VH-VL binders against 26S proteasome non-ATPase regulatory subunit 3 homolog A (RPN3A). Designs and how they scored, part 6

Target 1, 182 residues: 26S proteasome non-ATPase regulatory subunit 3 homolog A (RPN3A), of Arabidopsis thaliana (Mouse-ear cress) (q9lnu4r240to421)
Amino acid sequence: CRYLFYLGKIRTIQLEYTDAKESLLQAARKAPIAALGFRIQCNKWAILVRLLLGEIPERSIFTQKGMEKALRPYFELTNAVRIGDLELFRTVQEKFLDTFAQDRTHNLIVRLRHNVIRTGLRNISISYSRISLPDVAKKLRLNSENPVADAESIVAKAIRDGAIDATIDHKNGCMVSKETGD

## First folded at step 15 (VH-VL)

Design z1
Fold by ESMFold2, last read:
Structure z1 (fold): chain C 182 residues (1-182), chain A 117 residues (1-117), chain B 106 residues (1-106)
Amino acid sequence: as target 1 above (182 residues)
Amino acid sequence: EVQLVESGGGLVQPGGSLRLSCAASGFTFSDYWMNWVRQAPGKGLEWVSTISDSGDSTYYADSVEGRFTISRDNSKNTLYLQMNSLRAEDTAVYYCAKGYPWDFDIWGQGTMVTVSS
Amino acid sequence: DIQMTQSPSSLSASVGDRVTITCRASQSISDYLNWYQQKPGKAPKLLIYAASSLQSGVPSRFSGSGSGTDFTLTISSLQPEDFATYYCQQSYYFPTFGQGTRLEIK
């Protein structure tokens, strides 16, 4: 099961997330119950890979006996992705900087910014038939010099990538969602 | 041992303001997200607002966004809700709740806010 | 918002009965579902979190099941202290509650 864990980590670094997920979950299943430290590491990496795949891990994963405190940083990371809040995402990374460095996950975690944005835009597009680009920037918690321009660019990219079903009304500065059934 | 105690409720005219407080004891307040949940007389539960453990992130129900402000003082173990532009539909018991972020495992007994006239 | 619909709205039962209450979410919430008990004039009390995990200090006659969109709270062998209103609540996104189920003495 140590082999499956290291294979899962290598596949994650190589961006082979689907294969990485399988290896890491198998490693967790095959590990003896007494090997708590190893099982914790398997779960941390499996959680991260699932987030990179665009999945939201189950609440019960974070409450496994003997693991709740150890998995708390990854639960808070999952919360930031699930809510779609870029400022919360930054705050979690700062709060657990030493933990993520020690786990050697910190460089992979920065990749989750894309997932935070995608989840945030999906939440917005489902909730609003029309929303101003300034309000999109506010809801995502964009903290740039030109947050409205950045929101327009982010929304345009998400539309091109097929992540949301919407259009931009450039004249009125709004995102117009097709996902609300309007 | 662990408890949350709300205060600051009362009778207010529409358009008025109130500030609610929630005093926490028996747990490490700064480790937990805090919440306000309200219940109109004879009605169900409605989430109002959430604040992160550090206070850096705040969230509001659409019905109160722009009118209510959640805050916390971790040095005093106290949660606050500033309620402005109050409406009749804001009439409710307001509960303070400890979360992680939204598994509400500890609740206060609530403070009544009545908006009328 | 994620809408939570409870069934039934009210229910009459006798001490010793087995009771089930259902909760349906308008979209998948995985297992991010909590159940609360509330007695008149009191704050809600957490019974079940993560759909099926029993909160500390809650009697074993309470159990929860489900994932995705459909969830069930079961009370086996009702006791007099179990007559209350029960709420489900999703914790997946900005929280929302079901409308409540009033369990009363028949």
Scores: ipSAE 0.844, ipTM 0.922, lowest interface PAE 0.6, mean pLDDT 91
Fold by ESMFold2, fold request of step 20:
Structure z1 (fold): chain C 182 residues (1-182), chain A 117 residues (1-117), chain B 106 residues (1-106)
Amino acid sequence: as target 1 above (182 residues)
Amino acid sequence: EVQLVESGGGLVQPGGSLRLSCAASGFTFSDYWMNWVRQAPGKGLEWVSTISDSGDSTYYADSVEGRFTISRDNSKNTLYLQMNSLRAEDTAVYYCAKGYPWDFDIWGQGTMVTVSS
Amino acid sequence: DIQMTQSPSSLSASVGDRVTITCRASQSISDYLNWYQQKPGKAPKLLIYAASSLQSGVPSRFSGSGSGTDFTLTISSLQPEDFATYYCQQSYYFPTFGQGTRLEIK
């Protein structure tokens, strides 16, 4: 169980998130129930790796017996990613700075900014067939000197990467989604 | 006991304004996200707005964005909803709800807002 | 928006009956699904969160199941106080509610 946990951490640092996820989940399943502190650490790292893979962990993971308080920083982190709000993401990192430093997850958590953006854009593309780039910037909470230009760059990259199925209408300054809600 | 009490509802003309308040007691108000949810007479529930525990993040349903402003005063344990440019379709009972962020575990009894000429 | 569709819209049952209400999401919401009970003239009351977790103080005759897009609320043996309107609500993204299911006494 301990070996699988440290292998998972090493794989996470090496950016091998799929292998890391499997090792961490297996470590959590095989750990004795009485080893609550170790199980909490396994869950913290598994949550982080799943977020880095673009997954949203189940709500019930955060309500496991004896783990709610300890996992709260990672639940708030998950909420920021799920909502796709960059300002909320920044405030969660500030709020729990000491916890993330002690867990040694703080450098990896910075990488989640990409996932906040990707989830936010996917939520927008499913909800709107057409939305202005200023409104995209607003919904993502882009805090820069030119948020509309940043939104255009972000949307273009997401289209290129296949993360969303959309086009940019440059004449009208809009993102036009090919994925609509039901 | 844990309690949420709304106030400020009433009858108002279209285009008018109202300010709703929600007084919280029995829990640490500043630890929780707060929400407004409304229900038109005889109809279902509709989420209106959300504010984070610190007040730094706010969210609105598309139907009210630009017209309604959610705010909170953690020193007074009070949630607010400023409603401007009111329309007939805003007529509803307005509930405040405690969440984390959107598991609404405590609700007030609601305050009625009627928008008509 | 994530659309939530409940079935049935209304339902008549007797005390002691087993009742099932279903809820479908227009996209996967994992287990981020809540159930509420609302009696006439009263605020909603949370029954189930995280699809299957029973809220404190809620009788064990209430249970929830499902994940992804399909969810079920079950009342195993109806009591007189259970006649109400029931709503599902997703908490995955900006909240949306089902249209409601009115459970009436026969």
Scores: ipSAE 0.847, ipTM 0.916, lowest interface PAE 0.5, mean pLDDT 91
Fold by OpenDDE, last read:
Formats: sequence, structure tokens, C-alpha cells
Structure z1 (fold): chain C 182 residues (1-182), chain A 117 residues (1-117), chain B 106 residues (1-106)
Amino acid sequence: as target 1 above (182 residues)
Amino acid sequence: EVQLVESGGGLVQPGGSLRLSCAASGFTFSDYWMNWVRQAPGKGLEWVSTISDSGDSTYYADSVEGRFTISRDNSKNTLYLQMNSLRAEDTAVYYCAKGYPWDFDIWGQGTMVTVSS
Amino acid sequence: DIQMTQSPSSLSASVGDRVTITCRASQSISDYLNWYQQKPGKAPKLLIYAASSLQSGVPSRFSGSGSGTDFTLTISSLQPEDFATYYCQQSYYFPTFGQGTRLEIK
């Protein structure tokens, strides 16, 4: 099981998230019950890899016996991703900076910012047929010197990448969603 | 014992303001997200607002966005809800609820807010 | 918003009966689903979290199941104190509640 964990970490670094997920989950499953610390590490990495893949881990992953406290930082990260809140994401990173450093997961967490944006933007796209770019920036809680311009760039990229089905009304400064509303 | 106690409810005219408080005890208040949930007479439950453990993040239902403000004082173990521009449809029992962020495992007894001319 | 629909809106049962309440989400919420019990004039009480995890202090006759969009609350053997209104609530996104199920004595 140690080998599988190692393999999962390597694959994660190599951006092979699908294969990494498999390795890490297998490592977690094959680990002895008594090896709680190791199992926790497997779950931490698996949670991040799943988030990077665009998955939201089940609530029950974070409530496993003996793991609740240890997985709290990663649950809070997951919350930020689910909500699509960049400021919350930033706050969580700062709050648990030492933990992520000790776990050697900080570099992975940095990659999650894209997923936070994508999830948040998708939620907005589903909820609103038309929304102003300033409101998009507010809902994502973009913390930058020029939130509106950044929001426009973010939306444009998401459209280009096929992450959302929408268009930008540049004249009125709005995002127009083609997705089914709630 | 873990406990939440709401206060500040009462009768107010439309357009008026009211400030609710929720006193927490029996747990580390500053470690948990807090919520307001309301229930109109004879109706179901409606989430109103959420605030993060540190208070840095706040969220509101569309129905109250721009009118209500959630805040907290961790040194006093107290949650607040400032309600402005109150409407008749805001009439409800307002509950303070502990959550992480939205598993509401502890509730207060509620405080009644009545908005009527 | 994620819409939560409970069924039935009300039901009558007798002590000892097996009771089932259903909740459907408008989109997948994985297992981010909670069940609450509320008695008249009282605050809601958490029964089940994460779709199937029993809250501490809640009798084992209560159980939850389901994932994705369809969820079920089951009371294996109804007790007198179980007559109340039950609510499902998704915690996957900003919270929304089902309309409630009133469980009355037959």
C-alpha cells in the first residue's frame, strides 16, 4: 500500500489525476486499519486529486472515524471549491498554511484555484441567464485590483475552454448563460 | 451543555430595522460557522444567512441580500443579524444554528420577528 | 438554487409502524443531505447528516439512505414521540429545505 501511495503522489505531480486517483484510493483501501496516520495521508491526497478532477468528495469522506479533525482543513478547502469562493479559498489556505506545508500538499492546493473559479462560474451560469460582470466578480469574491476586468477574462477563458455555455455581452458588460436555469 | 439563545425579536413596522443576537455557550464558538434560519408562521424552514468562523466570509439568501447583515463577536460568543428595510414577508421565528458549514446540529429556541403596520 | 421536494407532504401512521419519507433534489448533491425533526413550538433537531450518518443521541430506529438526487428517511418502528414534522435539507450548496412532511397519529 505504501508503493501505491508513492505512485499516486508521482502521478499527481505529473498531472495524471485519473490514474493518481486510482492509486491513492487503492492505497487507502489496502492500508491496515491500525495505520490511521497513513490512511489519513492517503485520504488527504485523494481528496485533493478528486477536487482537481472536478469532483466533490462525499461528505462521509470527511467524517470517517478518527479522521474528522485531521481532514478539517481539506473539508474547508472542499467547501471553498463547492461554493466557488476565491476569498474563502484564500482564507483557508492561510488558516492552514502550516498543515498543508507539513502534508506537502501546498503545491497541489495552489492548482485548485482554477477549480474554485470553474465551479463558482458554473454555479453562476446555472443560476442566472444574464448577469453583470461586476456581479460575477462579487459572487466569485475576486480580490484583485481590477475585479471586473479579471472577471471578464475569467469568463472568456471559461467559455473558450468549454467550461460554461455562455457569451459575453461586451456592450452591456454582462455574461449571458445558455444553460438551463435552476 | 451546548446552547444557543436568541434575543432581539419583536414587533416592527414595514421599512423598520431590528437587530437579533444569539449567545453561544458550551462549545468553542470561534471554531464554527454560524447561521440564521427562519420559519414563517405555519410554514417551512428557510435559510437566511451564514458567517464563517472568523467572520471573513458572509453569505445571504437572495430574499434578504442587501437588507440583512450577519456578523459575529467571537470574544463575546455572540452572533448578530442586523435587519433593515423589513418587509411583511420577513415575519418569522428566527433561529440561530451552529453548522459546519450547513449541518445544523445545534439550534436556539428562536426569536419571533413580526413586521406589520 | 437547488430545489428539494419531499413526499408525502403528510401521512398518518400508528405506533410500531415502519415509516418512509422521501426527498428529491433538483440536481445531484452527492451525500450532502440532512434530516431534521421539528415538534410544534420547538426548534428543529438534526437526525441524520451526510445522508446516512446518525446524529449523536438519536435513536437507532432512525436511518437515512440515498445519494445523488433521491434520499429516504426511515423510522423502523414508530414511537409516540416521533409524531412531528420532518425536513430534508441539502448542504451541498447554499442550504435549501424540503417543504416538510407532517407525520400524524392515525
Scores: ipSAE 0.909, ipTM 0.952, lowest interface PAE 0.5, mean pLDDT 96
Fold by ESMFold2, last read:
Structure z1 (fold): chain C 182 residues (1-182), chain A 117 residues (1-117), chain B 106 residues (1-106)
Amino acid sequence: as target 1 above (182 residues)
Amino acid sequence: EVQLVESGGGLVQPGGSLRLSCAASGFTFSDYWMNWVRQAPGKGLEWVSTISDSGDSTYYADSVEGRFTISRDNSKNTLYLQMNSLRAEDTAVYYCAKGYPWDFDIWGQGTMVTVSS
Amino acid sequence: DIQMTQSPSSLSASVGDRVTITCRASQSISDYLNWYQQKPGKAPKLLIYAASSLQSGVPSRFSGSGSGTDFTLTISSLQPEDFATYYCQQSYYFPTFGQGTRLEIK
C-alpha cells in the first residue's frame, strides 16, 4: 500500500491527477486499520487531487473514524473551493500554513485558486440568469485594484473554456447565463 | 453542557432596528462557524446568515443582505445579528445554530421578533 | 440557490408503521444532506447528516439514504415520540431547507 501512496504522489506532481486519485484511494483502502497516520496522509492527498480534478469530495470522507480532526484543514479547503470564495481560500491557507508545509502540499494547494474561481462562476451561473460584472467580482471576493476588469476576464475565459454556458453583455456590463433553464 | 441562548427579540415597527444576541457555552466557540436561521409563524425554516469561526467571512440570504449584519465576539462567546430596516416579512422566531459550517448540530431555543405597526 | 423539494407535505401513520419521507435537490449535492426533527414550540434537532450518518443519541430506527439529487428518511417502526415535523436541508452551498413534512398520529 506504501508503493501506491508514493506512486499517487509522483503522479500528482506529474499532473496525472486521474491516475493519482485511483492510486491514493487504493492505498487508503489497503492500509491496515492500525496504520492511522498513513491512512490520514493517503486521504489528505486524495482530497487534494480530487479538488484539482474539479471534484468536491463527499461530506462523509471528512468524518471517517479517527480522522476528523486531522482532515479538518482539507475540509476547510474543500469548503472554500465549494463556496467559490477567494478570500476564504486565502484565509484557510494562512490558518493552516504550517500544516500544509509539513504535509508538503502547499505548492499544489496554490493551484486550487483556479478551481475556486471555476466553482464560484458555476454557482453564480446556475443561480442567476443575469448578473452584473461588479456583482460577480463581489461574489468571488476578488481583491484587486480593478475587480470588474478581472471579473470580465475571468468570465470570458470560463466561457471560452466551456466551463460555463453564458455570454457577456458588454453594453450593460453583465454576465448572461444559459444554465438556469429559464 | 453545550448550550446556545438567544436574546433581544421583541416587537418593533416596520423600518425599525433590533439587535439579537446568542450566548454560547460548553464548547470551544472560536472553532465553529455560527448561523442564524429563522422560522415565520406556522412556516418552515429559512437560513438567514453565517459567520466563519474567525469572523472574517460572512454570508447572507438574499432577502436580508444589506439590512442585516452578523458578527461575533470570540472573547465573550457571543454571536450577534444587527437587523435594520425591518419589514413585516421578517417576523419570525430567530434561532442561533452551531455549524461546521452548515451541519446544524446545536440550536438555541429561539427568540421571537415581531414586526408590526 | 439549490431548491429542496420535500414530499409528502403531511402524512398520517400509526405506531409501528414504516414511514418514508423523500427530498429532491434541484442539482447534485453529493451526500451533503441533513435531516431534522422539530416538535411544536421546540428548536429543530439534527437526526441525520451526510445523507446517511446517524447523529449521536438518535434512535437506530431512523435511517437516511441517497446521494446526488434524491434522498430518503426512513423510520422503520414508528414510535409515539416520532410525531413531529421533519425537514431536509442541503449543506453543499448556502443552506436551503425543504418545506417540511408533518407526521401525525392516525
Scores: ipSAE 0.850, ipTM 0.918, lowest interface PAE 0.6, mean pLDDT 91

Design z1
Fold by ESMFold2, look of step 16:
Parts: structure tokens; sequence; C-alpha cells
Structure z1 (fold): chain C 182 residues (1-182), chain A 117 residues (1-117), chain B 106 residues (1-106)
């Protein structure tokens, strides 16, 4: 199971997230119950890889016996991604800076910013048939120099990438979500 | 041992203001996100607002955003809800609830807010 | 927001009956689903979290199941103290509650 853990970490570094996920989950399943520290490490990396794949890990993963306290930083990270709040995401990284550095996950966690945005836009597009771009910027917690222009760019990219099923009403400055696909 | 106790409810006219408090005891208050959830008479439960453990992140239901302000004082183990521009539809029992963030495992007894002329 | 549709809205049952209450989410919420019991004049009490995890101090006759969009609360052998209103609530995004199910003991 040490082999599968290291293979999963190598594949994560190589950006092979689907293969990394499979190796890390298998390592967690094969680890003996008594090897709690190793199982915790497997779960931390599996959670991170699943987030990078655009998945939201199940709530029950974070309540496994003996793991709740150790997995709390990754649960709070999952919450930031699930809510789609960039300011919360920054706050979680600061709050658990030492933990993420010790786990050597800090570099990969920076990549989750993209996933925070994607999840935030999906939540917005499902919740609202029409929403102004200023309100999109507020809901994502953009704190840039021109958050409305950034929101428009972000929404346009998400539409091009197929991440959301929406259009931009440029005249009125709104994102318009489609209830059914075209 | 673990307790949440709301206070500050009462009768207020439309357009008025009210500040609710929730005193926490028996747990490390600063480790938890805190929430307000309300229930209009004879109706179901409605989430109102959430504040993170540090207080740096706040969230509001659309129905109250811009009118209500959630805050906390971790040195006093106290959660607050400042309610401005109150409307008849804000009439409800207001509960504070401990969460992580939205698994509400501990609730206060509630405090009644009535908005009427 | 994520709509939670709870059914039935009301039911009557006898002591000893098996009771089921269902809850449907308007989109997948994985297992981010909680169940609460509320007795008249009292605050809600958490029964089940993570769809199927029993909260500490809750009798084992309560159980939850489901994932994705469809969830069930089961009371395996109804007791007189189980008369209450039951709410489901998703914790996946900004929380929303079902409309409630009022359980009355015949």
Amino acid sequence: as target 1 above (182 residues)
Amino acid sequence: EVQLVESGGGLVQPGGSLRLSCAASGFTFSDYWMNWVRQAPGKGLEWVSTISDSGDSTYYADSVEGRFTISRDNSKNTLYLQMNSLRAEDTAVYYCAKGYPWDFDIWGQGTMVTVSS
Amino acid sequence: DIQMTQSPSSLSASVGDRVTITCRASQSISDYLNWYQQKPGKAPKLLIYAASSLQSGVPSRFSGSGSGTDFTLTISSLQPEDFATYYCQQSYYFPTFGQGTRLEIK
C-alpha cells in the first residue's frame, strides 16, 4: 500500500489526476486499520486529487473513525471549493499554512483556485436564470481592481470551456443560464 | 453542558431594528462556524445567515442580505445578528446553531421576533 | 438555491410501525443531507448527518439512506415520543430545508 501511495503522489505531480485518484483510494483501502497515520495521509492526498478533478468528496469521508481532526484542514478546503468563495479559499490556505506545508500539498492546493471559480459559477448558473455580472463578482468574492470585468472574462471562459451552460447578455451586463441544453 | 442561549427578541414596528445575541458555553466557540436559522409561526425552517469561525467570511440568505448583519465576539463567546429595516415577513423564532458549517448539531432555544404595527 | 421536496407532508401511524419519510433534492448533493426532529415549542434536534450517520444520543431505531438526489429517513419501530415534525436539510451549498413531515401517532 506504500507503493500505491507513492505511485499516486507521482501521478499527481505529473498531472495524471485520474490515475492518481485510483492509486490513492486503493492505498487507503489496503492500508491496515492500525496504520492510522498512513491512512490519514492517503485520504489527504485522495481528497486533494478529487478536488483537482472537479469532484466534491462525500461528507462521510471526513468523519471516518479517528480521522476527523486530522482531515479538518482538507474538509475546510473542500468547503471553500464547494461554496465557490475565493476569499474563503484564501483564508483556509492562511489558517492551515503550516499543515499544508508539512503535508507538501501547498503547491497543488494553489491550483484549486480554478476549481473554486468553476464550482462557484456552476452554483450560480443553477441557482439563477439571470444574474448581473456585478453580482457574479460579489458571489465569487473577487477582490481585484476591476471585479466586474474579471467576472465577465471568467464567465466567458467557462462558457467556452463548457463548464456552464449559459450566455452573456452584453447589453445588460448579465449572465443568462439555460434551463435546457441546446 | 453545551449551550446556546438566544436573547434580544421582542415586538418591533416595520422598518425598525433589533439586535439578537447568542451566548455560547461548554465548547470552544472560536473553533466553529455559527448560524442563524428562523421559523415563522406555523411554518418550516429557513436559514438566515452564517459566519465563519474567525468571522472573516459571512453569508446571508437573499431575503435578508443588505438588511441583516451577522457578527461574533470570540472573546465573549457571543454571536450577534443586527436586523435593520424589519418587515412583517421577518416575524419568526430565531435560533442560533452551531455548525461545520451546515451540520447544525447544537441549537439554542430560540428568541421570538414579532414585526407588527 | 437547491430545492428540497419532502413527502409526505403528514402521516399517521401506530406505535410499533415502520415509518419512512422521503426527501428529494433538485440537484445532486452527494451525501450532504441531514435529518432533524422538532417537537412542538422546541428547537430542532439533529438525528442523521451525512445521509446515514446517526448523531450521538439518537436511538438506533432511526436510520437514513440515500445519496445523490433521493433520501429516506426510517423509524423502524415507532414510539410515542417520536410524534414530531421531521425536516430534511441539504448542507452541500447554502442550506435549505424540506417543508417538513408531521408525524402523528394514532
Scores: ipSAE 0.840, ipTM 0.918, lowest interface PAE 0.6, mean pLDDT 91
Fold by ESMFold2, last read:
Structure z1 (fold): chain C 182 residues (1-182), chain A 117 residues (1-117), chain B 106 residues (1-106)
Amino acid sequence: as target 1 above (182 residues)
Amino acid sequence: EVQLVESGGGLVQPGGSLRLSCAASGFTFSDYWMNWVRQAPGKGLEWVSTISDSGDSTYYADSVEGRFTISRDNSKNTLYLQMNSLRAEDTAVYYCAKGYPWDFDIWGQGTMVTVSS
Amino acid sequence: DIQMTQSPSSLSASVGDRVTITCRASQSISDYLNWYQQKPGKAPKLLIYAASSLQSGVPSRFSGSGSGTDFTLTISSLQPEDFATYYCQQSYYFPTFGQGTRLEIK
């Protein structure tokens, strides 16, 4: 359904991601199988909106019949978010710059940097009960003038926002997680 | 025919170094992430390292971080693993695996690394 | 990291039997779960990816199910060539494998 697709895009631009997700998923479900190009566009935008909501789309979405090649840029984008690697995220944006520009998704994709960081911190907090801030910077692939200071700021913000259940041990320069999955 | 062929395994002493190679053919090597996965004799599978299609991103298991270096040469369709400061627990068959990134759909037959005095 | 617990570690079965192997993840991995078959002295082979998608060339007697944390590999009618070790592996984050299930002829 073309109406649901355009409504989803409008809601996405208006930052109404929950409403956008439903419209885009309905558009994809209702579209005939023969309308492959339209279904691909619905899926691209639904994937992006789900990532902006902090979700990780299922692996099977990217292997739908006839869509694997077309969805590859968004699968690689999903991988960067899922891994929580800022350098990979930059590399994927560069690799598929023309595709994202043609899809008119580039400006929204830039917003995913926040989601890369949050997913990366979530992965770290589940995997390690205690990790040094230099190692957090390394795992996030912070490539800045002072990556350890950036990591401390990022972790502190995530704790304040309730995104992770952790504390900072300032004496030892460590993040101490109350979540563990080792 | 899609192939991955590992080489460079052998017997080394603890603390020694060894460089593994994996020659790829039958697919566009530069489109895929590449991986090393190892298996100690009689034991299960353990992921070792991953390198992205461009080579810009590398990842390592905690057990090998700082000692092993994964690299690739896309012009030669070859994956490498430089192993330094080898330990007895590194003794294993080392497999090269093609991924996207971690759906390992093609594996080589492996090369044996034995670390023993 | 994400721990994968596979059950059972070993089982014996006869040709024609229905066999079920389970795998549990320490956190939700959505459908990012793969199954491999490995015969002695050989490399693993991918059987199932995305929890339930059959790899090209794999017989339809193999099936996978599950999402989240609990996953199952089923062989509906065991054949002589199916005696092997089976591994689950999550592909959601840095990959980890279950400890393996050795399927032996009875």
Scores: ipSAE 0.854, ipTM 0.924, lowest interface PAE 0.5, mean pLDDT 91

